# Ledger of designs, part 171: miniprotein binders against a7ua95r516to809

Target 1, 294 residues: a7ua95r516to809
Amino acid sequence: ASLSLLSISDLVPDLQFIFFWMSNAIEILYFIQQKSPAYMQTIELMDDKAGSKESLLSATISANEEAMTILEEVIMYTFQQCVYYITKTLYVVLPGLLDCNPFGTEPSSEQCRRAAGVCVCAVCVMPEAVRRVVSVFQTTSDLLQQYQVHSEIQSQMFAYLFFFTNVSLFNQLIDKGPARGWFQRSRVLQIQASVKILLDWAKGAGHNHLAQKFFAKFCSTVTILASPPQQLSQMSWKALCAEHPSLKPVQLHRILTQYQLMAELGPLPIWQPSSEDEAYIYRTVDLLESFENH
Below, E stands for the ipSAE of ESMFold2; O stands for the ipSAE of OpenDDE; V2 stands for 0.75 times the mean of E and O plus 0.25 times the DockQ between their complexes.

## First folded at step 12 (miniprotein)

Design fj7 (at its last fold request DockQ between E and O 0.64; V2 from the best seeds 0.69)
Fold by ESMFold2, look of step 12:
Structure fj7 (fold): chain B 294 residues (1-294), chain A 83 residues (1-83)
Amino acid sequence: as target 1 above (294 residues)
Amino acid sequence: DPKEKVEAMLRAAERLLEEARKALEEGDFERAIELAEQAIWKIMRAMYEAEKYGTDPEVDLKLYEILEKADQILERAEEELKK
């Protein structure tokens, strides 16, 4: 059971226990929120025979507040544990997306096709690396449905999983891309196709708005890198910032620098940062994204 | 012959895009989505093949322009279906 052999299927028993407790805590919390006002109203309508009505009302309010606090803590703890285990498997499988070729992969199974959320066609196949990532998302979705987890919590979990995926892919591309050849345009076009398979899965699973929001930085990066030189060289720094607001100045500058190297372009005056942005293009502390949501 | 392959993909994608545009105009938004997706995948593959074999920059620009148009049709058709 080494990290390199970790799969989501090995974690399902542990995740089942955690989802069970999280789901029950959520249901109890909503029951208290929905039913407690009616119970307090019943107490207020009681005939106060021995003066106990005010004591009962006070104790009920205090018990409600304590119970809700405890349940919120349980929900947060179990949510964090689920995310921790799931992101461990994502961390292992995500790098493969940057090295696979989606244009040469043959379909392997109906489960693999369905997990991609796309119709089967002669051009569309799912490489093993993409299938492994989709399997993590699909297994998570299946468990959330199995335990009838509230849709708000399901959305929050996928929001974080997509956030984690975006940060992991972006950081690896920026950090390792030059040494690994990932900025070569033919490789970028392969990455673009692999990411489209993930986005199509998210759309078919009902998470399109979350994927659009949380993959924005990585998708913007790939879109810029995939652009033909003749097209991109006509876009100013200001235009690129406007088209790709998810990218910080230091990030956009790094992406354009790598693009210039791979396309064998000299310096382009049109890509000169604005005076305000020029102060930020060398802030290397801002280059990589944090896995913590600020 | 990789240049012939890319040119065939380009012509196929242009036909798919025209069919998608017609479906959008006719209000058949599910068909427009299906055709636009097929065009997008054909173009993405054509762009990859063109890059691998060093195809003419004018072909590369044309593929990119068709991809943008297909994305616009897809987005518009999906927006109309939500109504």
Scores: ipSAE 0.761, ipTM 0.926, lowest interface PAE 0.7, mean pLDDT 84
Fold by OpenDDE base, look of step 12:
Structure fj7 (fold): chain B 294 residues (1-294), chain A 83 residues (1-83)
Amino acid sequence: as target 1 above (294 residues)
Amino acid sequence: DPKEKVEAMLRAAERLLEEARKALEEGDFERAIELAEQAIWKIMRAMYEAEKYGTDPEVDLKLYEILEKADQILERAEEELKK
């Protein structure tokens, strides 16, 4: 089946099955972890009939450890399967986020309203491309809540999904941006607004810290590219490095070079990398982000 | 006139920013957040419109300054709500 036809809605039945088993495994694991000490204590308090107590204790410990290990494997496997399916749907919809225009309609009112964690203010019209991305995250959230998945696992899921999204968007912007015109300031402003809608959703969904952390690189890139030339041209390399610590020197250098070309700025000595960073700006292997570094 | 529209949006954002600042000073952090977010969206739209129709560098700089101030208010208000 063409990846282009895969919607999150099509995967819901399979995801439901996986989430069910993941949730159950977590609950059983938690039960064993909480009850195991009490069972061991109960065995320890039993009358030692002919050395059977030590053997029973040992057998119970071993059985609990084995059960816990198996449950952890089930949780890990189900988690990975969820991530696999969800990231495939993200892969399909994320490119649309870079081309969308959230400013297509004039606001009817100046009131910003949040409904279900999504900004529904009249000032920001969520374009269809953004809505598709949000729908993947919302469906994931709804499933996690429906099956009462432990909050830590929910956080790990969203951490990875935000990581994946950031890497995907960043790499696409850096690699294809010049050719697609995504470095044009008007397009950058559209991208910035589209990402803001996503971040506002994440904030409303209780994932603000994770979103800020894992989108930092993409947000920094967009922030630099959206900056007025008058302001950015006054910032030194060192200042930009300090303000955008998520960017590697090679990445910052590429962004500034592309910005310079787009803004038709001459060479800016103030943007010259430090002697310490000079060797790193040529490390093209570090330009794009890896999906493996999570 | 697109320029007049951008200027009107800038003025509207400045009003929202001032109201957000006042709300922050009064300890109404929820309102400060709401107003700051409205200001941010207004500014982002104004920046886009300004760029679309030809950016006046002075207006562009002013829009960015307001955006930065609105973000600062937003951040401060959010920090206070977590206490």
Scores: ipSAE 0.745, ipTM 0.917, lowest interface PAE 0.6, mean pLDDT 89
ESMFold2 (binder alone), look of step 12: mean pLDDT 80; pTM 0.765
ESMFold2, fold request of step 13: ipSAE 0.750, 0.738, 0.748; ipTM 0.920, 0.915, 0.920
ESMFold2 (binder alone), fold request of step 13: mean pLDDT 80, 80, 81; pTM 0.764, 0.765, 0.766
OpenDDE base, fold request of step 13: ipSAE 0.662, 0.671, 0.667; ipTM 0.888, 0.891, 0.889

Design fj8 (at its last fold request DockQ between E and O 0.68; V2 from the best seeds 0.75)
Fold by ESMFold2, fold request of step 13:
Structure fj8 (fold): chain B 294 residues (1-294), chain A 83 residues (1-83)
Amino acid sequence: as target 1 above (294 residues)
Amino acid sequence: DPKEEVEAMLRAAERLLEEARKALEEGDFERAIELAEQAIWKIMRAMYEAEKYGTDPEVDLKLYEIQEKAEQILERAEEELKK
């Protein structure tokens, strides 16, 4: 029952309050930065009787610095609170992406192209699991626009949300994938399609560059796992590292190991790590990603 | 027949890819993007269906090659449209 309290729609009133104060703090900070020099010059032009002008100027400078420090702290903590609430909702809905089938009954092409700001072809449906994730992103975007939050803050918000999504999906795939059958190629192809729906949403929302940057690890993983055996078996370890720089050696090694198991391939000499990478392929501390790297 | 359906999707994707290539050459970048996206989705569906029903490795490779070419057209058209 408490899972319904993590729905993004239930959090909108709290998010509206937080975005309101964050936007106001940003506007006040901008005003101080833009107008404060002119005010201080006005003080400097004042008639200096008994040296009080120097005292007023010094107090004004000190007050400005204190105010900017407080406002920066307010902006930081309101940003962190927004991220906290939104990512709690994402954490609940993201696992469903790994279990859904986007290749169901053909959706209406018009309805798919217009639903939730995403565009998908007629041969793909937006499963409920994907719709829940898109709804979190879309609601966040709508609130940021509604409160006219500065574009740099909007970009940082989505950078973190995409980073969080990438880490959550990657870690769950690596950790639960063998037991859940998520490394089966037919399942991987379904996951690839579900992720493309998210990427298409990000492109339509003007966040394509952020999505490309912050989904890179999970997208690389799925791209490798989806590759035909005849194609992937022709790619050397060095070529795979070059095409997928977001993957650490231990991560690439694990992905290839799972691929060999599912494709029933024997050891491939071409996938032997380079001498410099050999030391890193069993470093399990580097296998899973940290949520704290953003 | 699942194999017949996969082959039909492959042929449809090939037609979409060729149309996208021509749109890119003609400078109609929005149309090239739309056609390339349609080809990509058709190929993704075809690869999934082929995997479920035991695809011919040559068909699997051809689907992969079309997907790669469609992605390249999409990327190029989007870069040109941004200019």
Scores: ipSAE 0.784, ipTM 0.936, lowest interface PAE 0.6, mean pLDDT 84
Fold by OpenDDE base, look of step 12:
Structure fj8 (fold): chain B 294 residues (1-294), chain A 83 residues (1-83)
Amino acid sequence: as target 1 above (294 residues)
Amino acid sequence: DPKEEVEAMLRAAERLLEEARKALEEGDFERAIELAEQAIWKIMRAMYEAEKYGTDPEVDLKLYEIQEKAEQILERAEEELKK
């Protein structure tokens, strides 16, 4: 009940505080890493008055190592807290992405300049459900930039958020798809278009590689389901495995089985798993993705 | 007629695809990306409209082929911009 009311905007004040400390801890860590060698060298060059040089060097090394360890813990903790809050907001808005229709308004103008972001062109009216998801990512990006968080940490943040999004969408599609009609060709095309808008945003935000990597499983699933029956029925199990390496055999088998039912296709011998994969298609434990494997 | 609209969208996507291919051949990778993305979206809409009104299997296959070609152009152009 209470989670459904939490927008990303409501969490901004708390996130700002966390991002502030995360950024500061990173800056201090970086400062220590850069200055430590110079300080050690300065101590090493000091005249050894009364054997205190080695003790001072040892104490300085130990103090720097301790400080760095504490800072790394602060960074890790603040990172985890950010992820926790952001993923809660994603959890609320992601289901809407599977039900939205991005084709409601015809883009009349050829001039969809899909420049480096959410195509706010009059042509690409982003559906509200997609906008809500993009808003979470955009707010995260804006906060990371506002606090000048190190690029590596930004990349790790988006990697995890895309991972979480992919797992969430994939699991929902596989589990609820048949009951919700998300395997119907028209609905699949809507989902494909909605995800494309999100991927276009990620591309514009400079996260294209991460998005492609971490959305691969969901995109592969949607690509298969969006394929014409005439095309997909000509593809062997082996060819599909090779084209969609992100899918486990059990996942591919489930997708094809549901596709077959939806398209009213008879049993297709060409989709029969190889003898090597036959044992794996029954591993239902591997059907849904885990959030722990990141 | 919904069928005529889908056919018009298909023809528009074919033109965009050809322009994207030409841009790729000319080394204008940014333009190739833009045109390929436009083609893909045109095709995705055409596929949705075709499905809504009853998909002609031949049209659906042709739309899919154009999408695949546009995605290939997009991928190649993006790879060239990374060099």
Scores: ipSAE 0.784, ipTM 0.935, lowest interface PAE 0.6, mean pLDDT 89
ESMFold2, look of step 12: ipSAE 0.771; ipTM 0.930
ESMFold2 (binder alone), look of step 12: mean pLDDT 81; pTM 0.781
ESMFold2, fold request of step 13: ipSAE 0.770, 0.772; ipTM 0.931, 0.932
ESMFold2 (binder alone), fold request of step 13: mean pLDDT 82, 82, 81; pTM 0.784, 0.783, 0.781
OpenDDE base, fold request of step 13: ipSAE 0.756, 0.756, 0.754; ipTM 0.926, 0.925, 0.924

Design fj9 (at its last look DockQ between E and O 0.57; V2 from the best seeds 0.74)
Fold by ESMFold2, look of step 12:
Structure fj9 (fold): chain B 294 residues (1-294), chain A 83 residues (1-83)
Amino acid sequence: as target 1 above (294 residues)
Amino acid sequence: DPKEEVEAMLRAAERLLEEARKALEEGDFERAIELAEQAIWLIMRAMYEAEKYGTDPEVDLKLYEIMKKAEQILERAEEELKK
């Protein structure tokens, strides 16, 4: 039993089939909506000497409703199947982001010195773990464009993929982070860089606003954890909640607890939860996110 | 010397930030974006190297402040370019 290198490429034939049907269903739905007014006008121009145009109009309305229902079901089913296959791949590759190093292996190297003046890309490389995640997003984008899927459906797809990525990374960090050493600041800084690579991909692909919205909880977590102690210790609980509205009180409390442990800080009075929030900071049921919130 | 390398990266990031500010003020938003991104990546590397080798907390805070200013310039330039 060896761990197979999982990639989306093995799923491309199935995804092509599913995108084909989804795109065709969308086009047929649009065609019916475009042609329906013209056909209704044709019925209204009919000579109604036997009253048959009222029966034909009723049958046409029923046929349009039936066709639209079938097409909407096909679109929903194909969307769900795409999401299933893509997120199955994402679930396998996402954990690697928490263990990789986008800063390479050369400490105090000539790469760092050269990057100080001439080339940004020399200071950061795309780790294999990050490349695998980007490949899933890029292949999805390529297929959606190849089959000319409507832009609104493309946006919904990426909104869900960013949401899924957010939940998966956040839950793993919270659940496994203490045992894996992922709350150590040097690790957090590596994770921050890996996340920036993903966000840069999203920006270049035209999905920046979706990533900002649906990837917010994990990004907020990393931002807090990466902050210098001198800066973060000056921020009150209320200020942190205001800057990071995506975090529930129990989640923010857990993040600050891990931060205190790693920075060897004692309890800080300004991090005391508000009276409103104090009842909620120990609700373990609210700690992890659900994949059903999209 | 890792400490001196981080200090050199700090000075380089300060230069990039100043040039990004000038580009933003002059309305060259694409250049302001490029320079701000360069500063952000340089700072992220410098913070990682500083943490790994145990550099002064004051350097860590300076790096953070420069990164936040570069992010502000980036956001402003991207907002203006969309107009």
Scores: ipSAE 0.793, ipTM 0.939, lowest interface PAE 0.5, mean pLDDT 84
Fold by OpenDDE base, look of step 12:
Structure fj9 (fold): chain B 294 residues (1-294), chain A 83 residues (1-83)
Amino acid sequence: as target 1 above (294 residues)
Amino acid sequence: DPKEEVEAMLRAAERLLEEARKALEEGDFERAIELAEQAIWLIMRAMYEAEKYGTDPEVDLKLYEIMKKAEQILERAEEELKK
């Protein structure tokens, strides 16, 4: 099937099956972990009839350890399958986020119109391209809640999905941005607003800390590119490094170089890398993010 | 006039920023967050419109300054709600 035809809705039946087994395995594992000490204690308090107690205890310990190991493998496998399917759908919809114009629509809410004049909050009409991305995350959240998946596993899943999203968006912006015109400030402002809608959703879903952490690199990139030329041209290399610690020197240098070209500023001595960073700005292998570093 | 519209949005964002600051000072952190977020969204739109129509660099800088102040209020209010 063409990747372009795969929606999150098409994967829901398969995901439901996987989430069902993942949840059940977690519940059984938790049950064994909680009850095993009590069962062992009960065996230990039994009258020792001809060494049968020690053999029963050893057999029970071994059976519990084996069961726990199998359950952990099932949890890990099902988690990986969920992530695989969900990231596949994200891969399809994420490029649309970079081309989205969230400012093309008027606020649907009268409260938003009265209070802020124009906003694109969650009460307002979400752009379709952003809605498609949010729908993947929301469907994931709904499935995790439906199957009452343990909160730690939910957090790990969202951490990975946000990581994947950040890497995907960052790499696309750095690699294709110049050719696609995504470094034009008007386009950057659109991207910034689109990502803000996604981050606001993540905040509302209780994942604010994870979103801020894992989107830091993409957000830093967009923040720099959205900055007024007058403001950014006054910031030294060291100041920019300090304000955007998530960016590697090679990444910051690329962003500033593209900004300079886009804004027609010419070479800025203040953006010259420090002597310490000068060797690192040529490490093109470190320019794009890896999906393997998670 | 697109310029007049951007200036109107700028003034509206300044009002929201002041209200957000007041709410923060009064300890109404939820309202401070709401007002700061509204200011940020308004500024983002104003920046987009300003860029689209080629507005005055001074207006662009002023919009940026308001955004930074709104983000600071938002951050402070969110930190206080976590305590």
Scores: ipSAE 0.800, ipTM 0.942, lowest interface PAE 0.5, mean pLDDT 90
ESMFold2 (binder alone), look of step 12: mean pLDDT 82; pTM 0.781

## First folded at step 13 (miniprotein)

Design xa1
Amino acid sequence: DPKEEVIELLREALRLLEEALKALEEGDFERAILKALQAIIQIARAMLEALKHGTDPEVWELLLEILKLAVEILKAAEEELGVSPEEIEKVIELFKEAVELAEKL
ESMFold2 (binder alone), alone request of step 13: mean pLDDT 68; pTM 0.619

Design xa10
Amino acid sequence: DPKEEVAELLREALRLLEEAAKALEEGDFERAILKALQAIIQIARAMLEALKHGTDPEVWELLLEILKAAVEILKLAEEELKGDPELAEKAKELIEEAERLLREA
ESMFold2 (binder alone), alone request of step 13: mean pLDDT 72; pTM 0.661

Design xa11
Fold by ESMFold2-Fast, scan of step 14:
Structure xa11 (fold): chain B 294 residues (1-294), chain A 105 residues (1-105)
Amino acid sequence: as target 1 above (294 residues)
Amino acid sequence: DPKEEVAELLREALRLLEEAAKALEEGDFERAILKALQAIIQIARAMLEALKHGTDPEVWELLLEILKAAVEILKLAEEELGLPEEVIKEALRLAEEAIRLAEEL
């Protein structure tokens, strides 16, 4: 369908204009915020009649506040539109990450990676599905840099994108994973390798802290599913909760149930929830994550 | 009609830019500051209207140039500096061009 052909490159012309407007609105808002004390003082110091001065100052305060408010609205709208279009593209390409095989590279490619340097050969052996996701993040980074968007706004943008990616991947894996075979150990290891490529990109781009914060839930899920049975069976429910605080009891229980099923493990009482946590396991509304910031 | 709304906001911005320029010419820096801020409000409202309802990229470009001109007037008024006649005339020309283009689209 037409959506399967949509790439981030198709959106670049539209995104360029929106980033351009956002960047300029931010600069103008910053200018007004920095200069407002100075021009308010200019009016305060004017040697005109008291009534004229008071009226002008009042009007200027009102206009200044309204100007900042509407500029903030422009910035917020352009930011939300950028996030909307970028996350819409991510939503289309993200499921492919759960179904690709990074280990399908030729032996010669792996030899090249070991001998010639990890970074260059990793790009050559990257699955198409992972490359599409990385391309979305890289294009976003390039546009933010091209239009000189302040670093704190860049951080907010990637916080939103990583949050969205985390929620999308987590929900896809939990909701559709059993039917799609994504919980099979061989598939989980492929997913783990693909996620590592995304996290490595984020680190290289200067967003390691944001990636660690906002990918915590999905990373915890993949870490548990990729754990050897010997390691996981030695951990109590309390220990697992402590190691993975980003996971809700119902989420952890679902993950462990799927792990047990796939690993052909018998019943393991060691993974039983506490009496307090048991009440929350029956709340299906808490299973999937909310896109509450979208 | 978003197109009519953008044109109307730009006409108000043009009027306010003319008032700011007149105040600056008369050495009334305090009034120039007020009028420049009021112009910025109208231009930003036009930008938001154009972004929400879509418009030609050329109109967005002109809106930004008009906004920059209003900010330059604000900057020069705050520094109590005169504005070159060429800059004022260019700002007014850009506003008229944006109104014409918005009405055509």
Scores: ipSAE 0.602, ipTM 0.807, lowest interface PAE 0.8, mean pLDDT 77
ESMFold2 (binder alone), alone request of step 13: mean pLDDT 75; pTM 0.733

Design xa12
Amino acid sequence: DPKEEVAELLREALRLLEEAAKALEEGDFERAILKALQAIIQIARAMLEALKHGTDPEVWELLLEILKAAVEILKLAEEELKGTSPELIEEVRRLLEEARKLLEE
ESMFold2 (binder alone), alone request of step 13: mean pLDDT 72; pTM 0.670

Design xa13
Amino acid sequence: DPKEKVIELLREALRLLEEALKALEEGDFERAILEALRAIIEIARAMLKAERHGTDPEVRELLLEILQLAAEILLAAEEELGVSPEEIEKVIELFKEAVELAEKL
ESMFold2 (binder alone), alone request of step 13: mean pLDDT 64; pTM 0.547

Design xa14
Amino acid sequence: DPKEKVIELLREALRLLEEALKALEEGDFERAILEALRAIIEIARAMLKAERHGTDPEVRELLLEILQLAAEILLAAEEELKGDPELAEKAKELIEEAERLLREA
ESMFold2 (binder alone), alone request of step 13: mean pLDDT 69; pTM 0.607

Design xa15
Amino acid sequence: DPKEKVIELLREALRLLEEALKALEEGDFERAILEALRAIIEIARAMLKAERHGTDPEVRELLLEILQLAAEILLAAEEELGLPEEVIKEALRLAEEAIRLAEEL
ESMFold2 (binder alone), alone request of step 13: mean pLDDT 67; pTM 0.637

Design xa16
Amino acid sequence: DPKEKVLELLREAARLLEEALKALEEGDFERAILEALRAIIEIARAMLKAERHGTDPEVREALLEILQLAAEILLAAEELLKGDPELAEKAKELIEEAERLLREA
ESMFold2 (binder alone), alone request of step 13: mean pLDDT 67; pTM 0.578

Design xa17
Amino acid sequence: DPKEKVLELLREAARLLEEALKALEEGDFERAILEALRAIIEIARAMLKAERHGTDPEVREALLEILQLAAEILLAAEELLKGTSPELIEEVRRLLEEARKLLEE
ESMFold2 (binder alone), alone request of step 13: mean pLDDT 68; pTM 0.595

Design xa2
Amino acid sequence: DPKEEVIELLREALRLLEEALKALEEGDFERAILKALQAIIQIARAMLEALKHGTDPEVWELLLEILKLAVEILKAAEEELKGDPELAEKAKELIEEAERLLREA
ESMFold2 (binder alone), alone request of step 13: mean pLDDT 72; pTM 0.664

Design xa3
Amino acid sequence: DPKEEVIELLREALRLLEEALKALEEGDFERAILKALQAIIQIARAMLEALKHGTDPEVWELLLEILKLAVEILKAAEEELKNPELAKRALELAKEAIELAKKS
ESMFold2 (binder alone), alone request of step 13: mean pLDDT 70; pTM 0.658

Design xa4
Amino acid sequence: DPKEEVIELLREALRLLEEALKALEEGDFERAILKALQAIIQIARAMLEALKHGTDPEVWELLLEILKLAVEILKAAEEELGLPEEVIKEALRLAEEAIRLAEEL
ESMFold2 (binder alone), alone request of step 13: mean pLDDT 73; pTM 0.692

Design xa5
Amino acid sequence: DPKEEVIELLREALRLLEEALKALEEGDFERAILKALQAIIQIARAMLEALKHGTDPEVWELLLEILKLAVEILKAAEEELKGTSPELIEEVRRLLEEARKLLEE
ESMFold2 (binder alone), alone request of step 13: mean pLDDT 74; pTM 0.680

Design xa6
Amino acid sequence: DPKEEVLELLREAARLLEEALKALEEGDFERAILKALQAIIQIARAMLEALKHGTDPEVWEALLEILKLAVEILKAAEELLGVSPEEIEKVIELFKEAVELAEKL
ESMFold2 (binder alone), alone request of step 13: mean pLDDT 72; pTM 0.674

Design xa7
Fold by ESMFold2-Fast, scan of step 14:
Structure xa7 (fold): chain B 294 residues (1-294), chain A 105 residues (1-105)
Amino acid sequence: as target 1 above (294 residues)
Amino acid sequence: DPKEEVLELLREAARLLEEALKALEEGDFERAILKALQAIIQIARAMLEALKHGTDPEVWEALLEILKLAVEILKAAEELLKGDPELAEKAKELIEEAERLLREA
């Protein structure tokens, strides 16, 4: 089996195993964190001034700290393993999201009425490429729920998955978009619609705030590229920076350059960077995003 | 060998749980907590080694049982510190089962 054909379903048994042990480590860590103040206080209040109390207290503090440290290592290792397998699968399926067309035949009014929700209507017309990406997120959510993983760890995992997805999509669009035709307005509108399906899933899953935060860069990019030429050409560099604070000067400049080329607005740059940003618009080291969360 | 290291960590955990039970029987609940925490350290190290290097299905089953027993003993020691003596007998039976599982591996 080729890695390019690997589905999230193929990884479920391995992920179930890893989530199971992560959940066990989390529960034990939380129990120790909850109970340690009480028994530490009890030991400290022992009626023994000969030093045996101090030795027992010292040993218990040491054991408590060591237990928490090694449990945190177990949690970190299992979390990193889950993230590794899930993001490896995402990396394979994400390019399809940039290349699919969600604008098929409009769903019937009857289907939308029965669904009573944007997410359900979107599922009815969802392209296979988008369905594959959503499937990865849904399977992750199902596994976290199945193993009763604490909400803070769930939030951290989806924060990272959304961060990874945003970086992967942004880098692919910026780096490969010109060759693939992805910067053409009609293609950008298709990408925008596909991303909305993904964001609607995240909202339905209770992760709207995380999705808004971690998809900001890619959403800003697609929003700019989807803008009508007359509207965008009337906006100043300062106004664009204010609307799209997630974009670095070099990134915004590159996006506007591609927009100008695709919209055939002329060969010369129309948008003038601020004097503050002028020094940073050619920093190629900042063009593509790092997968390391800073 | 990583598999042998996992088994050695589990044997040490079982020994520490036996010491925890002895402390419970003697009314030394503070020492029982210490010994249970020390057992959990060994079990967590065994889990980490087994996750990184792999181990046999029987060893994973032993890890799960010993982990459950260590947690129950820690809970029993904490409750007995509050004055509930009924949990001591349960903890003793669970430790005996953990030792049995480790020896069968």
Scores: ipSAE 0.714, ipTM 0.852, lowest interface PAE 0.6, mean pLDDT 81
ESMFold2 (binder alone), alone request of step 13: mean pLDDT 74; pTM 0.682

Design xa8
Amino acid sequence: DPKEEVLELLREAARLLEEALKALEEGDFERAILKALQAIIQIARAMLEALKHGTDPEVWEALLEILKLAVEILKAAEELLGLPEEVIKEALRLAEEAIRLAEEL
ESMFold2 (binder alone), alone request of step 13: mean pLDDT 76; pTM 0.722

Design xa9
Amino acid sequence: DPKEEVAELLREALRLLEEAAKALEEGDFERAILKALQAIIQIARAMLEALKHGTDPEVWELLLEILKAAVEILKLAEEELGVSPEEIEKVIELFKEAVELAEKL
ESMFold2 (binder alone), alone request of step 13: mean pLDDT 69; pTM 0.611

Design xd1
Amino acid sequence: SLRKRAEELERLAEELKEAVEELRRLAEEEGAPEEVEALLEYAEAMAQAAKSLARLAEVALERGDPRLARLLLRAAYILMDLASFLIKEALRLLRELGDPELVKKAEELLKEAKELIERA
ESMFold2 (binder alone), alone request of step 13: mean pLDDT 82; pTM 0.799

Design xd10
Amino acid sequence: SLRKRAEELERLAEELKELVEELRRAAEEEGAPEEVEALLEYAEAMAQAAKSLARLAEVALERGDPRLARLLLRAATILMDLAAFLMKEALRLLKLGDPELVKKAEELLKEAKELIEKA
ESMFold2 (binder alone), alone request of step 13: mean pLDDT 74; pTM 0.705

